# Designs tried in a protein design chat: VH-VL binders against o27280. Part 200

Target 1, 266 residues: o27280
Amino acid sequence: MDSMNVPEVLEIKRIVEESESVKTFIFSWDFRREVRPGQFVMVWDFRDEKPMSVSLIDPVRSEIGISIRRVGEFTDRVHGLSEGDLLGIRGPYGRGFELMGRDILLVGGGIGMAPLAALADEATARGMRVDALVAARTADELLFLDRLEAAGVNISTCTDDGSCGFKGFAHERLLTLEENHDMAAVCGPEPMMFQVMRILDERDVPAQLSLERYMKCAVGICGQCCLDDTGFRVCAEGPVFWSQELSRVREFGRYRRDPAGRRVPW
Below, E stands for the ipSAE of ESMFold2; O stands for the ipSAE of OpenDDE; V2 stands for 0.75 times the mean of E and O plus 0.25 times the DockQ between their complexes.

## First folded at step 9 (VH-VL)

Design J5 (framework fv_marstacimab; at its last look DockQ between E and O 0.77; V2 from the best seeds 0.00; counts 0 for: pae E 3.2 > 2)
Fold by ESMFold2, look of step 10:
Structure J5 (fold): chain C 266 residues (1-266), chain A 119 residues (1-119), chain B 112 residues (1-112)
Amino acid sequence: as target 1 above (266 residues)
Amino acid sequence: EVQLLESGGGLVQPGGSLRLSCAASGFTFSSYYMSWVRQAPGKGLEWVSAISKSGGYTYYADSVKGRFTISRDNSKNTLYLQMNSLRAEDTAVYYCARLEDYYYGMDVWGQGTMVTVSS
Amino acid sequence: QSVLTQPPSVSGAPGQRVTISCTGSSSNIGADYDVHWYQQLPGTAPKLLIYGNSNRPSGVPDRFSGSKSGTSASLAITGLQAEDEADYYCQSYDRSLRGYWVFGGGTKLTVL
């Protein structure tokens, strides 16, 4: 077992308010410990520990950024922190996104845009043409638009209420987009990812999708992040899976599991 | 020294099966896409199959789809091609090739293994 | 018929320049996908000769050069030598085949 098991206590260097409910926490990072888009870290607030996707990977400034949506007690406490305060970080863990071809489509829903923003930076730096479909319930919850535009990404938006861009769900907007991509990367609510994957599969576009599951050890030992009928562990074989891998997973898009292992509808 | 070494070719009857192996050395195998390319006697090169770095996405030429299965074991630095329902037109030298990221050229080739499908 | 079209043969005398064409379509070379070239000496495996349209791997003489324009690519060989007698293949990607790797039919180069 060679993965990091002990959190490193790091000072919050900067905090970016991405929206009313999302903040990005930026830390100094020693890039001898490599981080790739789509990998995650475990964030420890000295009481609890939760997996979070890396949204910024900046070797030039020796910084990483972790975007956190306020959704409960842990994230409320973290959102209450200031620059100079401490958090524990362990990782990175998991399989990141692979880049292929010349044209990539990103499809992100809500906080799911976080790992895709990191991927967009890497893809544009490699000279790829990047299209991003950024989805949220309302315009105020669209994430990373200015950053993506500055990186040279071609952005399409959709909102459930129509307040920005296409009115409707991400998969509905996707049906109206041109079919000229070599690959796609998808992250967001699992029902959205399921519908998007079906469209991309019909178009024969290789897709990588980032899943969220309950995690305890983050290194593949405890079995808490396993997917039904495959033995895949989200923390070890994922969180990023190819669409061909997920086509064999019966739970994908139908239900999730709580920490006790019970099936819970999406 | 970067090397690819194919094995597992031979003579097989129509409808039979073979499993080809390609042993990789001298590079980080898991960082590359891998491919099989074949060449029938007296003919040109024909792409057969490719596989992503993790093994999680596979590609097949229409001529082999449903009959051939590409796989890899990154812990053993080995690429495989399971060939089922073989036909006379599958007779060829089969090359293992390394693909660079973003569909750059096939920069490393093995010497090939001969598959002959004949009754 | 191959997706990429090459002349079946070309020839030249020692010291001369020859070119080998590779003609594709709007779904491959015309979609700005790179063209790669391979040399196959008799009885041997193919060897990457040119990648990314015009780049030479280490060990490939600079008398080999590649170019791409529109839906076509070209391999040029100057200062032709006897050891250049081989089969030459172009290769690209075709987006209508969704990530399929496509080879040209091959060109036999004869040194006279």
Scores: ipSAE 0.432, ipTM 0.776, lowest interface PAE 3.2, mean pLDDT 88
Fold by OpenDDE, look of step 10:
Structure J5 (fold): chain C 266 residues (1-266), chain A 119 residues (1-119), chain B 112 residues (1-112)
Amino acid sequence: as target 1 above (266 residues)
Amino acid sequence: EVQLLESGGGLVQPGGSLRLSCAASGFTFSSYYMSWVRQAPGKGLEWVSAISKSGGYTYYADSVKGRFTISRDNSKNTLYLQMNSLRAEDTAVYYCARLEDYYYGMDVWGQGTMVTVSS
Amino acid sequence: QSVLTQPPSVSGAPGQRVTISCTGSSSNIGADYDVHWYQQLPGTAPKLLIYGNSNRPSGVPDRFSGSKSGTSASLAITGLQAEDEADYYCQSYDRSLRGYWVFGGGTKLTVL
């Protein structure tokens, strides 16, 4: 078995509380093992294993961060952990974001900002102009604003209730923005991503989108994360897909498969 | 040694098809965008097509859109250009070129392969 | 015809300085996209000569220099040598063309 497929037991160095429901767990990382924004790791709490995006990549401190939203039993257990506690980390896996051009637009919703925050760091380090549309239901759920600002990102906020920034959805805010970018990266609720992609396609802006599906093996063997009609495996060919790829994916923005393989609507 | 080697050129009749290949060696192929650039006899350089690192996004010049298809196989370190519905004006030397970013230029070129479209 | 405009030809004597202009627009060079220059010797493939407006790849002599201002770029060759006789192309990116890479029409440099 490839060493990459064996969970490494790592100590939680720090925990950053990003919001009421989101924590970032920091780990020491050996960067001889390359990790890219948009890739994910399998987090193992010695009972269950879940895929999580990498939200921080810090070669200077030799650290990575994994942001986890509290949404179920597994994440409840993880959120109960403290600094010094142990987790199993397997990976990284999947295809990460590609960077090209002078400027990039990031569109993120909720926890979807996690991989985009990592991408923002890389983009700014390369000298790219980064604009970020950060969306959430409410102001208190907006993630990584201070971090993004510190990195020199131009931030526009959007909230469903209007408690911060534009009142409405991300795609609605995007329609009000006239400027196009060399490329865009999108991550968040799939209905949001679907609408955003449509707008970007109409504007001929190359876009990459990070999808979420049920994953079991993370190595492209089990097929649980296969997308209809294309055979794309989210864990292998994704989770980051180009808009041109997703245009061939019938289920995108419409439904997903549950662990039993049944179609469930968004 | 970083190298690109084109193949597949030749003589074809108008309306015909041809598939070009570009074999890459000496570098991590999947880390770069790739492009095709052509040059008609005695003429200048014309960008034809480009493809993202993963192959998930493709770009085409208007002159070839709908007729040409760029693709890549990163496991084989090979770039392809499927050319359909060829026209006389497609006659050119076709170069494959490595492209890291907008700001780094096309820093590696193949020797080119000649495509002649004639009745 | 080409998005970027170059003079068709320039000439100079050995040891002289020659300049090749590349004129674009607000949608390419003027939009702050970098300009690259390529040298094509007779019967050979193009070679990257200048990237990022003014950077020289390894192996390119310092007598070659590039600059950019406004909507135009320029390639300067000092101490002209016989071996510099070639075609030179500028290249940039134009967003108005839906993300197209664009070349100049090319300039034939003759060493007298």
Scores: ipSAE 0.881, ipTM 0.942, lowest interface PAE 0.6, mean pLDDT 94
Fold by ESMFold2-Fast, scan of step 9:
Structure J5 (fold): chain C 266 residues (1-266), chain A 119 residues (1-119), chain B 112 residues (1-112)
Amino acid sequence: as target 1 above (266 residues)
Amino acid sequence: EVQLLESGGGLVQPGGSLRLSCAASGFTFSSYYMSWVRQAPGKGLEWVSAISKSGGYTYYADSVKGRFTISRDNSKNTLYLQMNSLRAEDTAVYYCARLEDYYYGMDVWGQGTMVTVSS
Amino acid sequence: QSVLTQPPSVSGAPGQRVTISCTGSSSNIGADYDVHWYQQLPGTAPKLLIYGNSNRPSGVPDRFSGSKSGTSASLAITGLQAEDEADYYCQSYDRSLRGYWVFGGGTKLTVL
């Protein structure tokens, strides 16, 4: 059994409070198991296991970080843990983001900024110019602004309620941004990502989008994820997909499926 | 040593098909974008197609779009170019080239394989 | 049908300096995309000579240098040697043309 498929029990080295609802849990990591931005790990609290995107990758300090939003029983239990407590970590899984060119646009909604924060670190370390559009419902839910600023990222903010930056949705803010980029990376609610992808396609900007629903597909725990009229195998290749791949997926941005296979609007 | 070796060239009639392969060795193939560049006899270099590290994003020159398909198999360290509906003007030496992802440059080239489209 | 314009030929004597120009437009070199230079000896594959406007790969002597200004770039070769006789190509990037990676027409260097 390789170390990627076996949970390793790791001590929580440090916890960063990102917001009222989001914490980043930092662990020592053996980088003989490579981790790339856009990949995820399975987090095990010794009762349940859930996929979480890696939000910090630091080979120099031998650390990874995992950012978790409080949304249910599992995440509530994990948020109750302290430094020194133990969690099981298995992975990494999925394909990571690819980098091309000299500049990149990051468009993140809510917790979708987590994998993009790791990507921002890699892009800046490679000498790329990074522009980030950070979107949330309210100012309190904007994530990683201090970390992005420290990395030299050019930040634009957008909130639904207008409490910080542009008042409106991410795609509306993107329409007011004049600069084109060599590539883009997008992560957030699927309807947001669909609208952003359409704008980037019109601008001929290659875009990569991270789909949380396909993280479960990548580890084989989602029975409905391999649905595609063109024969595209989304569950084997995610969670990061190129815009060219997602243009063939009719469900993207329009509906999802429940466990019975029924279409449910976003 | 880092190497790219093309194969699959030959003589084909107009309207025919041909599949080129490029075998990579000496580097982590899955970590690079890859490209095909051609050169007609006595003429200059013309970029043909490129593919992302995963194979999920592809680029085509207008002259070949809809006729050529680039693909890769990272498990075999091999790049492919499927050429359909070949025309006399597709006659060229086809080079496999490794793309550098920051500069958009081509840092490693194969020796080329000759494709002749003639009746 | 080259997107980037190069002179078709240039010549010089051993020890002399020559320059090869590469003229683009606002959508490629003028859009701040870098210029790369390739040397092609007769009967061989192209080899990267200069990348990122002015950087030399390992093994390329410092008598080869590159520069970029506005919508144009230049390759300078000082101390010409007989073995420099080759075709030289510039290359940049252009999203607006859907040709993406774009080459100059090539310049044949003759060492007299």
Scores: ipSAE 0.748, ipTM 0.858, lowest interface PAE 1.1, mean pLDDT 88
ESMFold2 (binder alone), look of step 10: mean pLDDT 92; pTM 0.950

Design J6 (framework fv_marstacimab)
Fold by ESMFold2-Fast, scan of step 9:
Structure J6 (fold): chain C 266 residues (1-266), chain A 119 residues (1-119), chain B 112 residues (1-112)
Amino acid sequence: as target 1 above (266 residues)
Amino acid sequence: EVQLLESGGGLVQPGGSLRLSCAASGFTFSSYYMSWVRQAPGKGLEWVSAISKSGGYTYYADSVKGRFTISRDNSKNTLYLQMNSLRAEDTAVYYCARLEDYYYGMDVWGQGTMVTVSS
Amino acid sequence: QSVLTQPPSVSGAPGQRVTISCTGSSSNIGADYDVHWYQQLPGTAPKLLIYGNSNRPSGVPDRFSGSKSGTSASLAITGLQAEDEADYYCQSYDRSLRYSWVFGGGTKLTVL
């Protein structure tokens, strides 16, 4: 029996309110099941199951954290839970981020900072210099700033409305930042990731990007896990992809697919 | 025992192609970046190419860009170097080397395989 | 031109100390990339001798040591022995060459 594919009912040990719309749910975790940044788990509220990126990996405390943004019926129900309540968790699933070198640039948009916060912890623990560009629509939607600062991360911020840091989009801010990083990791809205990837490609910086919209495919639920003309299978290889892999995918940054496989523009 | 074994070298004419293989054993191959390094007869070491743990990102020296392709099969614990449009200056012993990501160094080397580009 | 510069040869007598320099630039050693050293005995594959500027792999005698300062690194061999006669290469990583591993030109060590 593959125990990783059966939901384990876990007690919510602690809840951290990250913002008005985001909470991190913390669970005891048996690290016999290895978890790495960029991986996700399936969260089951005993009615629906949704993929959620792991945002905290703490082997010292034997804990994992899952950060959830309030966007719909499932997440509204989960946000209504308290410490001591139960959720089903299975996983981890998917390809995690790879680390190499002395320097890493993290570019996160909104809840996309969740998997990058876990990556920042691993990178700083191994002695890497970590620069993070944290982007959001408004200042109150910037996530994990205190956690990143405590970890020794060099932080730049930008907001669409100019309420904190640079006024503008992540890719516009990136153009004003130092170019010299051994690698980058990017997670956020797909149009943001596409623009950031183009800049990193011009700088010849190896980049990894997390395609959160395809996390369900990695657990074998989806029968169609192909990105486009290349035959690239997200469920077998994602959710984290290298920029060289995504550069071969025509649909990346331009359109998504509905359940019928039809193209829907971003 | 940690080991890397190269194969596929030989004599080839200018403009020809060869595919080198490197068989890895004694460690978790998928957890390491891998590299090819060459050495022309009587000359020094020259880095040729490197590949990420998943195979999703590749690096090439300018001297081989567009002609050589590095790849890996993690299910077979094997690294490859496809060499096309070979030139006399590509004549060298080709080494497979494991890359350690904490310091960007090459901690395990194979014995090398000789590639001779000549008529 | 080599990105990392080594003397082409050094020599010493048994029991003496020799040093082999490796001179880089702001885009490699000066950018805090580590320097690694490899020993290549005649007719053999290279062997990692020093990694991460100053660390020795298991089985490397403590008479081999590495150091790094600014844009340069040095390999020191004390108590020189006939068996040390080999080629020595430094290696680092260079950000300006589109992220490349770079070797020094090599130094031939002659004993006696």
Scores: ipSAE 0.699, ipTM 0.855, lowest interface PAE 1.6, mean pLDDT 88

Design J7 (framework fv_marstacimab)
Fold by ESMFold2-Fast, scan of step 9:
Structure J7 (fold): chain C 266 residues (1-266), chain A 119 residues (1-119), chain B 112 residues (1-112)
Amino acid sequence: as target 1 above (266 residues)
Amino acid sequence: EVQLLESGGGLVQPGGSLRLSCAASGFTFSSYYMSWVRQAPGKGLEWVSAISKSGGYTYYADSVKGRFTISRDNSKNTLYLQMNSLRAEDTAVYYCARLEDYDYGMDVWGQGTMVTVSS
Amino acid sequence: QSVLTQPPSVSGAPGQRVTISCTGSSSNIGADYDVHWYQQLPGTAPKLLIYGNSNRPSGVPDRFSGSKSGTSASLAITGLQAEDEADYYCQSYDRSLRGSWVFGGGTKLTVL
């Protein structure tokens, strides 16, 4: 029926090793199914299906890329695959980023740089000035620096341990950067995004933030995904939200939910 | 045919409320920022409010902030302006206009709807 | 006062050249935001005349041209015609405050 809800078995054309723990898997894509930065796909290894953000969107080559960090059984199996092997891809799903203005600040933590790398490509293709703050725990976990540099992005880095760039957290580094951007896009651990959002709001910079924890809810008919008692439907409206939308949600940056639906502090 | 059509204007008393609508046709409404621009009788154009493509971010002129609320329904191709706590200085023709981005011109305008705030 | 300053009126004779200035500041035109120009004929809605400093929409005669330098912009009208009588507005974006679209106060063009 709906071709977006049926997994298409695609051949892995290329694999790019982004770091010791992250690989980007590149597939041919029919762009009659539009894909935008911030959207995700369901990746099926013929045992399990998991949501993954699209990290490369290349209509010229008719390719998409999906960046996957090795963190568990599913991702370990996928990392064991080679060029020529097959994966099921379903989607895209979710609300993508909106580009606005002449300049944009990207703030990414760890694998959160994946959807922001795709956004950086679109922004630079449109002639926008792009500044990226790339944050990670250690230098080895900083992602896409070479790709961003090749695209003409102005890069700032920070690591928790000080192994590359500013020593400290993304929000601490942000306080030392220029304040004047038409918009910002943020993706990474939720506590980082919350602190970054507060600074951007104080600077009157419109921000969009990607809440990756809710991607799975967008598959199939969904009516039960809420962030708080407000009835805010993250699966229907996300994973990308504007800062004004998230400012209405008490849970953002403070709590997550366990498999039983109970609130658990970050 | 690309067009915008405003409605909902009228006479209201100071302190009253009014809701304006703008119906869009002939283009992909969800691909554009939308704006409200007003013009008092015999005066110049004044930007009032704007809304992002998804409706997730809104902008307001200082003169209306806290009193006016812009919103959109992309499933109905309709833009709204909820005006509360109206003042005599809000008397104007209200135009809706589309723009592709912050720094693009407003290339399509409605014909305007008159709002009169008077006792 | 308007954030963008235009002369309130300008006049010219048929066939002449007239220019309308638009003066901003470092937070708008001086911050490299583009200037757009609108023509408003009596009793009508504004019409986009020039966008992105110097581009013309389809149907706008090449008699109309725009330029930008520093914190200012200009609209030039050559070969002035009676039907050019209208109000003209410049518009840009201002990054101060929470960001705003700003219009000039408008210039009434009279063809003598």
Scores: ipSAE 0.456, ipTM 0.774, lowest interface PAE 3.2, mean pLDDT 87

